# Miniprotein binders against q9h3h3: the designs that were tried, part 102

Target 1, 235 residues: q9h3h3
Amino acid sequence: EDGFTAEHLAAEAMAADMDPWLVFDARTTPATELDAWLAKYPPSQVTRYGDPGSPNSEPVGWIAVYGQGYSPNSGDVQGLQAAWEALQTSGRPITPGTLRQLAITHHVLSGKWLMHLAPGFKLDHAWAGIARAVVEGQLQVAKVSPRAKEGGRQVICVYTDDFTDRLGVLEADSAIRAAGIKCLLTYKPDVYTYLGIYRANRWHLCPTLYESRFQLGGSARGSRVLDRANNVELT
Short names: E, the ipSAE of ESMFold2; O, the ipSAE of OpenDDE; V2, 0.75 times the mean of E and O plus 0.25 times the DockQ between their complexes.

## First folded at step 7 (miniprotein)

Design QA33
Fold by ESMFold2-Fast, scan of step 7:
Structure QA33 (fold): chain B 235 residues (1-235), chain A 105 residues (1-105)
Amino acid sequence: as target 1 above (235 residues)
Amino acid sequence: TEDEVRKLFEKLIKLFERAMKRVEELLKKAEEAAKNGDTETAEKYLEEAKLLALKARLIIYILKELAEETGNEEFKRMAEEAKRIIEEAEKRLKEVEEKVKEARS
């Protein structure tokens, strides 16, 4: 049954954010140490709660790599919450356009490209490629989920500073493709995550703003990016 | 499903309490960094606290919805107490945000 799925997802996401992270921080750690760190903490082997035989003995919420230029995200959290409450009590429909304006007004602009992969060699290889791109400066920051107790796909998140900056979103896509990634990518603004708008939400909103599909031999970039909110191709 | 809703409610309350403790830890670290002139580190902790506070407020929304759906008076009282706690934390967050802005200027 799908009852309370969004509530359970919100609880799990909050728990992961509060548990310890394994971080390679390129602002303070030499790039030469990355390969050893990746070998020590492959995402397919790091367990969410520290199973015996895994590289970790303690819970891990996320495995992350911070680029040399990474800085904290800005945002008016309280203003966003007040506006969200007002919107929910109004007679107005809650739409992608309304949430976009809410995010712009309150400067909650970060977003992320998402890829979902099964635990194994392909996940670990993809993560290593993304991590190297972050350390080399082609991407700003990325994280990957540890292996869940019940199994299932793991997620790699590659962040950009501003989901309304189309050039920045497309540049991140290009860097992901240059790292050898060929799977489907979807882009979600953090405002959707912050407001608890997941796949199974009561407002029936699609939290995906952009989609990227690999295409070799076509455009110079090698991928097609679609703006799903406005049904427009960004090629 | 009353027992399933109760278990979810209890899980959310415990998670909320952990979040409130973590928010205060982050805000204290942001203040210390700002006092030491490390405004970049202060902004980093402040942004983490903002994100966690937003998620904690979302948990309050869920707690209230569950209390209304069940009609359970105990759940309603617990949700109202959690609301009081988050509102106090949000005021604290705004105070620290202003201090960080002042240190940056």
Scores: ipSAE 0.278, ipTM 0.579, lowest interface PAE 3.1, mean pLDDT 84

Design QA34
Fold by ESMFold2-Fast, scan of step 7:
Structure QA34 (fold): chain B 235 residues (1-235), chain A 105 residues (1-105)
Amino acid sequence: as target 1 above (235 residues)
Amino acid sequence: TEDEVRKLFEKLIKLFERAMKRVEELLKKAEEAAKNGDTETAEKYLEEAKMLALKARLIIYILKELAEETGNEEFKRMAEEAKRIIEEAEKRLKEVEEKVKEARS
C-alpha cells in the first residue's frame, strides 16, 4: 500500500474498473454537448472517492469518452488465459513473439497509448483535446483517471483495436500529437494486462511495446516512435 | 517487506471478493431481464459480468505469484480457495449465458 509497484497499480486499476464511470457516449449524445460535459467534469477536479467540494459526491473509477463507431470486443480472454497456463508448463520460451502469437490466436488484440500528467490545467487541456478527437472520429475511445486523494499523476489511456497493426497504432499516435500532446507516450497491449505482465516481470519482457517522443520540426508526423520489443525505430 | 506484502495480499483478496459479488449481482440482473423478455438488457449485463470475471482471473495470477515468491503456505491456500470460487462463478456464468440464449429464441 506504500509504493507504486506493478501489483499495486494492477489492484488500483481493477478497483477503478468496478466503480462507476462518468461517460460521454457519442453514440447516443450529440457532439454539441461535449464542451459542457468537459467543463462539468475536468479530470483534475473529479475525485476518486467523492467529495462535497468536487463535481462528484460518489466514487468515480474512470472518466471516459466513447466514439460514435465504438463497439467493444475483448476477444477470447478465457482461451488466452488457459493457453497461457499451458505455455508456462510446456517449457517453451516466453518471448514477445510467443505472446503475440497467443494474442492473435485468441483475438485479444486491443491496446492503448498511455500518458501521465500532473493534476492541473495541462491535464484538463490534454484530456479535452483527446475527447474532441474521439467525438470527431479521429480516435475510437479514451479514458482518464480521476484525482487520487493522495495526489500524484493521472493517466490518459487512448485505445486502438489492434496492437499488431503498426499503421493503426501510428495513426493513433499522430492523432494524439495533432491534438497538441507533446509529452512522452507509451503503448501497452491489453494481452499483457490479462496475463499479468508488468514492470519487473520474471520473463524479462518490456511492459510496453511502443514509445513515442515529440519531435519539434523533426519527423513529418511530429513524433519519433520506437518499437521497444524489437528495438527498432519506426519514426 | 513481509508486512507490506501481507497488506497487498489482503487488499487483493478484498478486491477479488468485491468482484465476485458484483459478478453475481450482474448475473441476477441478466436473468431477471431475460425472464421479462428484455434480451438486449440481459446481454449487456451478461457481457459486463463476463468481462469482470475474466479480469478477476488476473487477481488469481497475482495472488499465486505472491504466494510462490514469499513461500507463504497460508497465501497459497487463500489463492487456491479464490481459484475454486472463480471456477464456480464461471460455471454460473455459463448457465446464465444459456438461459439468455434460450430467451432470445
Scores: ipSAE 0.321, ipTM 0.623, lowest interface PAE 3.2, mean pLDDT 84

Design QA35
Fold by ESMFold2-Fast, scan of step 7:
Structure QA35 (fold): chain B 235 residues (1-235), chain A 105 residues (1-105)
Amino acid sequence: as target 1 above (235 residues)
Amino acid sequence: TEDEVRKLFEKLIKLFERAMKRVEELLKKAEEAAKNGDTETAEKYLEEAKYLALMARLIIYILKMLAEETGNEEFKRMAEEAKRIIEEALKRLKEVEEKVKEARS
C-alpha cells in the first residue's frame, strides 16, 4: 500500500527479537512441566508490551519452545551481509537462486514454516500441539508471537536446520500436520529475514519458498506442498 | 504517504538506538562471563550481540534507502550518523569476540 510494507514488517520483527522471550527449554526443564507452562502462557493472552491484566507485566517479543536436541547455528551472517552488499553493487540479478547460493556459501541455512492464526482458543490449541511435538522430538524448535493488536493475527514459526534439505522441510510439514494443524503454511528461509526480504520487497521476490495446504481425501501426508520459486509440486 | 514515511523513519531510528544499547549491554555481560571463566554464557551473549548488530546494519540500509528515495536531507544526515555509530559498535564487538576466544584457551 504505502510502498514500504517490507520495511515495516522488518522493523516489527527486529523489535520482537530484541525484547525478552518466554522460553520452555526441554534441554534443562523436564517435559512434565510443559502443560503447566502452556497454561500459564497461552499466546492469545500474553501481551506484546505487557499489561497487569495479562500473564506478563513487561514486554515479551516471543514465546518459544526448545527441543532436547536443539543446537542453534546462525552461520556466517556477517559474511552474508557483506556479500549481499557486493551483489547489489555488482548489477548481477537478485533471484531466489542467487540468494540460495549466498546462503550456502555462508552456511546460513535455517528456515521456518509459518502459520497465521487469530487470537483465541484455536491459536492456543495449535501452539500447544506444536509445543508438545517439539518436546517429544518430532520438531526441533518453535516460537509464537504474543498478542500485539486486537483482532490482528499471530504467527507460529516452526524451524528446520536446512532449507535446502527438502526431505527435512517436508518431514517438519508432516509433523505439523500430525499435530492437528490444518491451516495454510508457508516456508521462509532465515537468509530472507537477515536480508530484509518480506512482502512487497524491492527485488519482487516471493517472500516464501514453499507452501503447504491441508488436503482431506486420502492423502497419506494430509497436505500438498508446492515449491513457489519453481512452481513445482513436491507432493 | 509522506507522514507515513516519516513515522517509519522515526520508528527505525528508535529501534536502532535500542539495538545499540542492547549490543553494548550484551558485550559487557559477555566480557564479565569470560572473565569469570563461564565461556559458554559469554558465547551466548556474544552471538546475541552479533545478531542484533546485523539487524542494526539492516536498519541503516533501510534508512539510507528511504533517505535516497525521498531526497530528504534530514533523513540522510540521520542515516550517516547511525552508520558512524554502528561502525564503532562493530569494532567493540570484534574486541569482545577476541577476549572470549582468549578465555577459551
Scores: ipSAE 0.359, ipTM 0.667, lowest interface PAE 2.9, mean pLDDT 84

Design QA36
Fold by ESMFold2-Fast, scan of step 7:
Structure QA36 (fold): chain B 235 residues (1-235), chain A 105 residues (1-105)
Amino acid sequence: as target 1 above (235 residues)
Amino acid sequence: TEDEVRKLFEKLIKMFERAMKRVEELLKKAEEAAKNGDTETAEKYLEEAKYLALKARLIIYILKLLAEETGNEEFKRMAEEAKRIIEEAEKRLKEVEEKVKEARS
């Protein structure tokens, strides 16, 4: 039963990835055009399937900002999938540690900080802050989901190159906090996404690796970060 | 229910078919750009094709999981056919990648 729910979440994520994206690409577009682009496409108003009165007449899967230095590297996903099938057949325990080693072996290292916000001004303001940080070079890449038909929270994803590089993950968290973001953040390695590890997965794995909570005062970095896999406080 | 699983499977197959059609279009455009000496444009098309091929691989993985969960032989057959198609597309992608590298030199 839980397996079916995880498959459904994976399918919806795939549908969004396959549909057209609205992209501000700082590699080819001057930074001075960002504010106009953000005003044209606020995520609280962009609808998933192009409702009348929204900025889009066609389906939109994601709204994204690419930094000037952005260079995607997905690693060897084919090799990862073959090794994953072998691991499942072997009867060996499936743990965060074995997934980490599988990801390292196949160079599938990217990951993302996730934040979930209700549609409205706070979402649009948070996205604008993140987008500016990307264009200014403090973050590499980010995307935000469009508004779903039934409502519900939207997600902002902020990517990093290597989930095993704790300093890089923490640097991204600091940049997010510097942009004024105070909500809960969770970090998910792309290897978990590629292998279908979502909220209700068959292997009972926590679907996120790191967690960041805003600190009201006393933290120089503005947050407390927990490594969920090793149960270690990082900040 | 089984009906909901079937709808999900059909949705994934349609996404896979769209991705494969777009990959072929992008690879043809990449070859044309490379033949004309426009290697920058050829590389952009090639990177888009690689992204869609990656997503198609992930769709096949989900199709395989759904086939195993349901024990449906038709689903298993369709997943195996999709795997054959993506493997052919990946060979063509590698051929176009080599042509683009050749045009750069």
Scores: ipSAE 0.347, ipTM 0.663, lowest interface PAE 3.2, mean pLDDT 84

Design QA37
Fold by ESMFold2-Fast, scan of step 7:
Structure QA37 (fold): chain B 235 residues (1-235), chain A 105 residues (1-105)
Amino acid sequence: as target 1 above (235 residues)
Amino acid sequence: TEDEVRKLFEYLIKMFERAMKRVEELLKKAEEAAKNGDTETAEKYLEEAKYLALKARIIIYILKLLAEETGNEEFKRMAEEAKRIIEEAEKRLKEVEEKVKEARS
């Protein structure tokens, strides 16, 4: 039962990744063109499967902004999956620590901060802030989901190169907060995605490593970050 | 139910086939761009193809899990064929990547 739900969620994510993306690539496009691009493709109006009434007539899986220094490194996903199969057949316990070690061994290190927002002004404003931070070099790369046909919240994903680099993860959180985002953030390593581990999984693993809550006033940082696995406050 | 699992399996196979078709299209475009000296555009197509190939790998993993859960020999055969297809696509991707690197140098 739980396995079925996890696999269904994975299938939906795959469909979005395979459909075309709307990309602002700062490696090849002047930063001065960003504001016009954001005005043309506000995520609250871009529809998942296209509509003559929306900015897109064709399906869109993701809306993304690539920073000037963006250099994707997916690592050895084939080796990761082979090692994962070996681990499962070994009968040894499957834990966050074991997954971390597999990810390090196979250089599958990227991860992302996730925020979920309802379609509308706040989503578009938050995305514009994130996109500007990416183009200005405070963040490396980000994407936002289009509006689903049946509605629901949309997700903004802000990537970091290495989920084991706590300073890098915290710096990304700081940049997100500096952009004016105040909602709950959770951090997920891509290794969990590549192995099909979602909320309802047969190994009962929590797919998120960190949680960030905004705090108004008092804190110079503006947020409190928790390591979910160890229940340790990082700030 | 068996019918629900079969529908999910068929949906994933269709997604995998779409991804493989798109990867091949992108690799052809990357080769054309590299041949014309447009290494910047070639690298963009190559990057997109790599990302789709990674997603296709995840689809195969899910297909294997479904085949294992059901014990269905047809599903196992289809998952193994998908694995063969992506391994060939990954070899072609590396070949195109090397051609793009050579064109840049």
Scores: ipSAE 0.195, ipTM 0.586, lowest interface PAE 4.4, mean pLDDT 83

Design QA38
Fold by ESMFold2-Fast, scan of step 7:
Structure QA38 (fold): chain B 235 residues (1-235), chain A 105 residues (1-105)
Amino acid sequence: as target 1 above (235 residues)
Amino acid sequence: TEDEVRKLFEKLIKLFERAMKRVEELLKKAEEAAKNGDTETAEKYLEEAKYLALKARLIIYILKMLAELTGNEEFKRMAEEAKRIIEEAEKRLKEVEEKVKEARS
């Protein structure tokens, strides 16, 4: 028991969400403007709290790209949280399966593939590839964290509409791989985020549902995907 | 420790207060844009406000959990007050959402 690690992670995530975002919105901005925007705001150079020497003088919580068809739907988060409190007091087991049922009942279905990369050329190149895939319609929406610490890793989040739709989750993985991404990917449903399930949670749940590993020369799909909750290979 | 939990609780309350102020600012901007017929801009502000309100709900959940784990009565009072504030903000958000829908019509 190392204290309140999961709660501190949630607080840091909330602080980033509350600060301003730098957004390329393909619903209103021509795709031809993307390359200039990416050159202006490379994530390895954008600082979390602002610096006159960086592209931003003011705090930035996230750098995001919205696809042309992006239509946010968070579901009934209030109902989800009320049902979660009831579940905890019921004495019934808290498992990935019960959380999945809760998410379906309250239509809290979105989720995201996560990749962590060190600040630098590889991060900026990976983000540019993901951003182009979003603008071209192969992915729906993505965001990347700004640089908060020298040497600390930054995270790219690639969202999907429905974490229970395995084919859709796998299709997003394939699109990420097609963009040239070779690092480890993990998938987290937003229901876990809204219920505060991070590392070291009290229910001992794995904080991610899926894991994708690049497979050079071994797979026609370019990756192997594991369902971590059920310990079953999907590819 | 109690001191560590107190500092975390205070940090979360400050984040919650900032979120509530930002939500109100965004809702006012959404209403103004809708009145001017700029429904696209109004919907963008509304999207931002909804997202922040959802994150504020996560803060309320964590505040309640910390209050229960510590048994601290002051923390329980503060968490309950924050819950009242978010519920009022969510009512305001739904009212503005309806105004934006009407302007689209």
Scores: ipSAE 0.339, ipTM 0.654, lowest interface PAE 3.3, mean pLDDT 84

Design QA39 (at its last look DockQ between E and O 0.67; V2 from the best seeds 0.00; counts 0 for: pae E 2.5 > 1.5)
Fold by OpenDDE base, look of step 8:
Structure QA39 (fold): chain B 235 residues (1-235), chain A 105 residues (1-105)
Amino acid sequence: as target 1 above (235 residues)
Amino acid sequence: TEDEVRKLFEELIKRFEEAMKRVEELLKKAEEAAKNGDTETAEKYLEEAKYLALKARIIIYILKLLAEETGNEEFKRMAEEAKRIIEEAEKRLKEVEEKVKEARS
């Protein structure tokens, strides 16, 4: 994908964050209602703009599920952005390590596993598995993009609280694999998004920290996780 | 294409404006709830407002990047205006947060 296309898609995804969300909140809604909610709002049928005949009549940015232990904490994003602007002005070298340190300093530590799936049964089934894992407490929070008019791939995002906690990142990968998902996963810290660091950025930073590939007959985790920054396998 | 970037910029601006309108509505609801002694409802609206304001701030960064990439002075001005709007909203968010805290005490 052309770098411009990646930035465009990222911008569209961020615009979608501003539209209404369809949310199942396990903190306030009984887990027994999850199946009915999933049946009512299958991601392959929920449309971005509320097309006629869709389950939604109004625009939907995301479909999300919140676990019982979910607590939104964004950290000091304003301070992060100010420090990032100051760093750029200083002319100091910018590295993945620099961004990691900025993230830690400002407590902007959230990240997500990403998977891209075509609309249809496989997507809805994958989402149902993830949603159940969230409600059961194996994962904290996840969201899925609604169906676009053009019928492109939809994305499922599974969040972790701290991208610097390798164990937590790996545990989330294991939970995703346990839910039956076998596709490629990429892990991206939110700090890169908040700073406008996308593919083909001027700083030549890779916004993907980890890659998970499904492995048949492998370890109990069912995947191989690669640290892309260091080109080292973590599993 | 330049036209595609323009359309994206305009869409993001529209979404930003809608979000900021929603933030103001939520803040008013939070203030009203706090005044009525319903601190739980006030905190809920405040939390939603904070979340939207955060997302709006991130959109402004994208707008800035798009403006820089195109070199369009109009887009730069619009991005700067958007930044002022979010800063004002964030100030108001803090004020409402203090009112909610006072109502809870």
Scores: ipSAE 0.430, ipTM 0.729, lowest interface PAE 1.4, mean pLDDT 89
Fold by ESMFold2-Fast, scan of step 7:
Structure QA39 (fold): chain B 235 residues (1-235), chain A 105 residues (1-105)
Amino acid sequence: as target 1 above (235 residues)
Amino acid sequence: TEDEVRKLFEELIKRFEEAMKRVEELLKKAEEAAKNGDTETAEKYLEEAKYLALKARIIIYILKLLAEETGNEEFKRMAEEAKRIIEEAEKRLKEVEEKVKEARS
């Protein structure tokens, strides 16, 4: 992990996206079947390449739950990439603000809250809580990575439709906290994913826009959310 | 490492090639469904092809970044060839999309 460049991280993420997904789709499957599905496919036991003894015999890129109202819209990624190449040659500074403008222009608006957890009961419990929130309509869609061959942390991604909609981003954070999640959360817009912006990227950009920290005790909201780019508290 | 980057590049090329074959398969199925008046099924195949083409487009960009990071001229040539392939697939996709719209009318 530590020796990987942004390009390596982007390549691994794309390889996972291209491999088969295990999906619970609430648009076509009754909510009553969710608990059995979660018991069958706990993310701490589902292996990336179908190791012996895992519940999967074939490679799995992601384990996902789609909400009843889920309707994906990726925007104009082709136009985004062309504009990004033009921006790189223009001499204009590459900042969160200029990327935000490109994303708005090309309607590439989706994003996700990220949480990293070690394989085990806490990961499986956190994923179950998130999955239930998705099926019950408090969240739109979520996915979790399978277990890597040599271990390491797994990631849960909770998506929102529009990273520029602060209310929607904050509502997703609240739903994650209500599901019992207490770890650090960071928010990444898909425009950064589509342009290969990960940690240690060549443009020296922070790969996340928002950060959420659990509040211990007595808070009305349960978390403090920070806009990382502007260093401004949103809650 | 250089060997590690090479493996990632080759894995992405393989996935790209499989995606292009699947896109063409889906587009042929969409055309056949539209020809038979089954516009609902045609639209499902078309949307699946669009999503897969989107993933392939992102792969091309990542291949370009890996080629630039390594300075490997062979990787650069392979990425440029793959870019031409996706551009042709995207033209084909627009052609099929218009046929599906025509069948709806």
Scores: ipSAE 0.477, ipTM 0.733, lowest interface PAE 2.4, mean pLDDT 85
Fold by ESMFold2, look of step 8:
Order: C-alpha cells, then structure tokens, then sequence
Structure QA39 (fold): chain B 235 residues (1-235), chain A 105 residues (1-105)
C-alpha cells in the first residue's frame, strides 16, 4: 500500500496537470487586472472538483500565474524517460547522482520551490504575494493547488529554470522571502516529477534537493538554505 | 488500495485519449494555417500540440509505473498501446513541423 501511495500521488498530480487550469498570463493580460483576478480566485476557495459555493463550477487542476518573461522549455523529456527505463533494466545503481546526470544530459533542468500551507487567509495572502512577484518580474512562473474536499494542505510551486544554477535558485528563494513568506521551503527538480518520483517512492530516492528555513540568524532576509544532497549550507 | 489504483489508471487513460484527440485537432489546424501562409498561427498550434503531447507522454510513464507495481498484465498492455499511439502522434507532429518550416521559407 505504501508503494501504491507514492505512485498514487504521482497519478493524482498528473490528473491535476491534465485538468483545466485557472491562469493569469502577464504576457497577454494587463498587470492592473491581477488584484481583481486574485480576489475572484483565492486558492482557499477554488475547489479541485467545483464544490458548491466555489468560484469555480468545474474542475480545476491548478491556479497559475505566468510572468511576462515566461518562456516554457521542458527539455528532452521523451529522451529522459527512455534513458530512465534503460537505467532501471541495466542493473546499475539508481542514485541522486545518476538522476542529476540524466537531467543534465537531456536538458531537463527546471525545478521548483514548494511550500505547503493550510487552507485559509494565510495561504491566500502568500499566494497573492507570490503572484505579484511573478507579474512584477522577480519570479517567472508559479502555481498553487486548489482546495481538495479532504481539507488537506495546499501547495504553492515557484519555478526556476535550472536547478544546477545555485545563484538562480537562491535568488528565487530571496524573492519568495521578500513576499513575506516565512514557512519551510523545499526544492524539487522537475526531473523527479517527470519520472513520477515522489517521497516514499520505490527507489527510496529523496526528491528534495534544497531546503530553505526562515531564521533570525540567517541572511539579511533570514533564509538558511541547505543543499540536502551534499549536506552543505548555501547561505 | 488495488481498486483505487485501477480507478486512477482508468482516469489517466481517459485523459490520455482526450489529449490525443486534441493533438490531432491542433495538428490539422497548424497544417491548414501553414498552407494558407500564416506561419505564426501554425507555430502557435504546433506549440500547443507539443505541450499536450508532452503531458500525454508523462501519463504513459505513470501508467507504466502503476502497471509495474501492481503486476497487472492488462495494465501493461494498455500502457504499451498508449505508447504506440503517442509515438505515432509525435511522428505526425514532426511531419507537420516540417510543413510549417517549408511554408516559412
């Protein structure tokens, strides 16, 4: 059941990815419309399947904001998946290092900072801050999950374009903190997502590459960022 | 549970099939726009088709993971058939991409 739980989570995430998204696209929509859009679609009120009383009557997989400079590039995902299949049948060890090399080889370099928040005002406030940072150009793209019927925590994802570019990843962390967000952040390279590798996966891989904590003793913005793969502080 | 895995597998298959229908619609529109000399519109339809095909390919990989973990041979066959379908769609996508490039020149 535990192994099914990991694959179950991956499948639910993909179903959400394939359902309709609510998108504010700064490339085609004036920034002056953002606040009204945020007020209409707070993530604590937008429901996954269109529950009664929701601002959405139909299913929503994600709520997203695209920045003016957003240029999607997922890389060679087809080649990545083929190489991953070959690796699994080769008998060679599956390690974070081999996943990193696969991601580099196939140019699947994007990743995201994740934050998990309970439904409510604090979630909506955090999302609004992130959305403004995206429209203002400090961040490129972000999404937030809608509310599920089970009442569980929701997730905000803030993307970066290259998980190996530590300065770019740290710059995104700084922009998130500047939006007033103080909760724990974890960073997951998209290579893990494209291969369906979540926590508790069958390979016992840890998909979290970086961890950011808001602390009094941290940088001027209060972040302490740890590279989980090397157990090295980046701050 | 095993029943929950079966339900989720079936939901993903439905979404895969819907995505493949939309990809074919987009490729037809891209090809038509290219024949009319509107390469900018053709490229927009092509990029949308590529994005949907990418999502559909991720679905196939997850279907494979579910099939492998359950040991269900019917699921394995369904995932392999979906793989054949998207491989044909990706071949078709490349053909339309070449037509769009020719129209631009």
Amino acid sequence: as target 1 above (235 residues)
Amino acid sequence: TEDEVRKLFEELIKRFEEAMKRVEELLKKAEEAAKNGDTETAEKYLEEAKYLALKARIIIYILKLLAEETGNEEFKRMAEEAKRIIEEAEKRLKEVEEKVKEARS
Scores: ipSAE 0.447, ipTM 0.723, lowest interface PAE 2.5, mean pLDDT 85
ESMFold2 (binder alone), look of step 8: mean pLDDT 85; pTM 0.817

Design QA4
Fold by ESMFold2-Fast, scan of step 7:
Structure QA4 (fold): chain B 235 residues (1-235), chain A 105 residues (1-105)
Amino acid sequence: as target 1 above (235 residues)
Amino acid sequence: TEDEVRKLFEKLIKLFERAMKRVEELLKKAEEAAKNGDTETAEKYLEEAKYLALMARLIIYILKELAEETGNEEFKRMAEEAKRIIEEAEKRLKEVEEKVKEARS
């Protein structure tokens, strides 16, 4: 891989966050309007930089659904960044445990389940299921990337408040599975995203904490969840 | 190569500049919402500004690493200027955060 892949991924993520978002906010919009909104903005057709032939003529960074009880909390962003700089300067090993402690100390606890799907009907159907689960209160908040001009898979992100709360992480996984999602899911704490820890990072860390694989039949649960940091099966 | 690093450096600087402009816009909106008693909207804008400031700080870290790796004096100068800009933005962010807290109280 090139030595700057993590930097490129961080730059792309920031560009998307800065562009306008298309949001269905269940705190201010009746749930009955969701189906019309989903029909208007299917993620496979919404283009990243706009196109007169798509639902959007202007750039869109993300398509999001906020649940009725959604209350964002980013934590102590400045303190986290200062501590991160100090950690790198200290020469101490950068490990999942060290990052977890920084996140806890600075209250940067949110995280997300990620799923990657090719543009098309399956993506739009999966997003619709997730969006309904958010509006119905089974999930708190979710977003999906628009279609990139160069093509490739799109990502659906389903957020939880606290990545250290294993029960909450597992409850979100169950709700995703109940929505009909069968693909591989990986869970990434936002602290990893903020600090630029992606698939090809300088510290050679696994970019995800949890992994969920769909299981057919005979299970009391629709998936098996692995804690990658501690190498322990949670289900 | 140096040309590939220069292209990446320039892309990161442009993203940093966009982030700083957006942070200032969001902070002004947060102050206005707080003055009007709309603390929920003010907190929304403040959170967006904090996230962008964190991403901008990460960009500065990457810029410093690239400047060190290449030994390019122009890159070092640009990274130092970006650091001054983000530090000023972070001070303003704290000021607006306190105003939002005061309005909520």
Scores: ipSAE 0.324, ipTM 0.625, lowest interface PAE 3.4, mean pLDDT 84

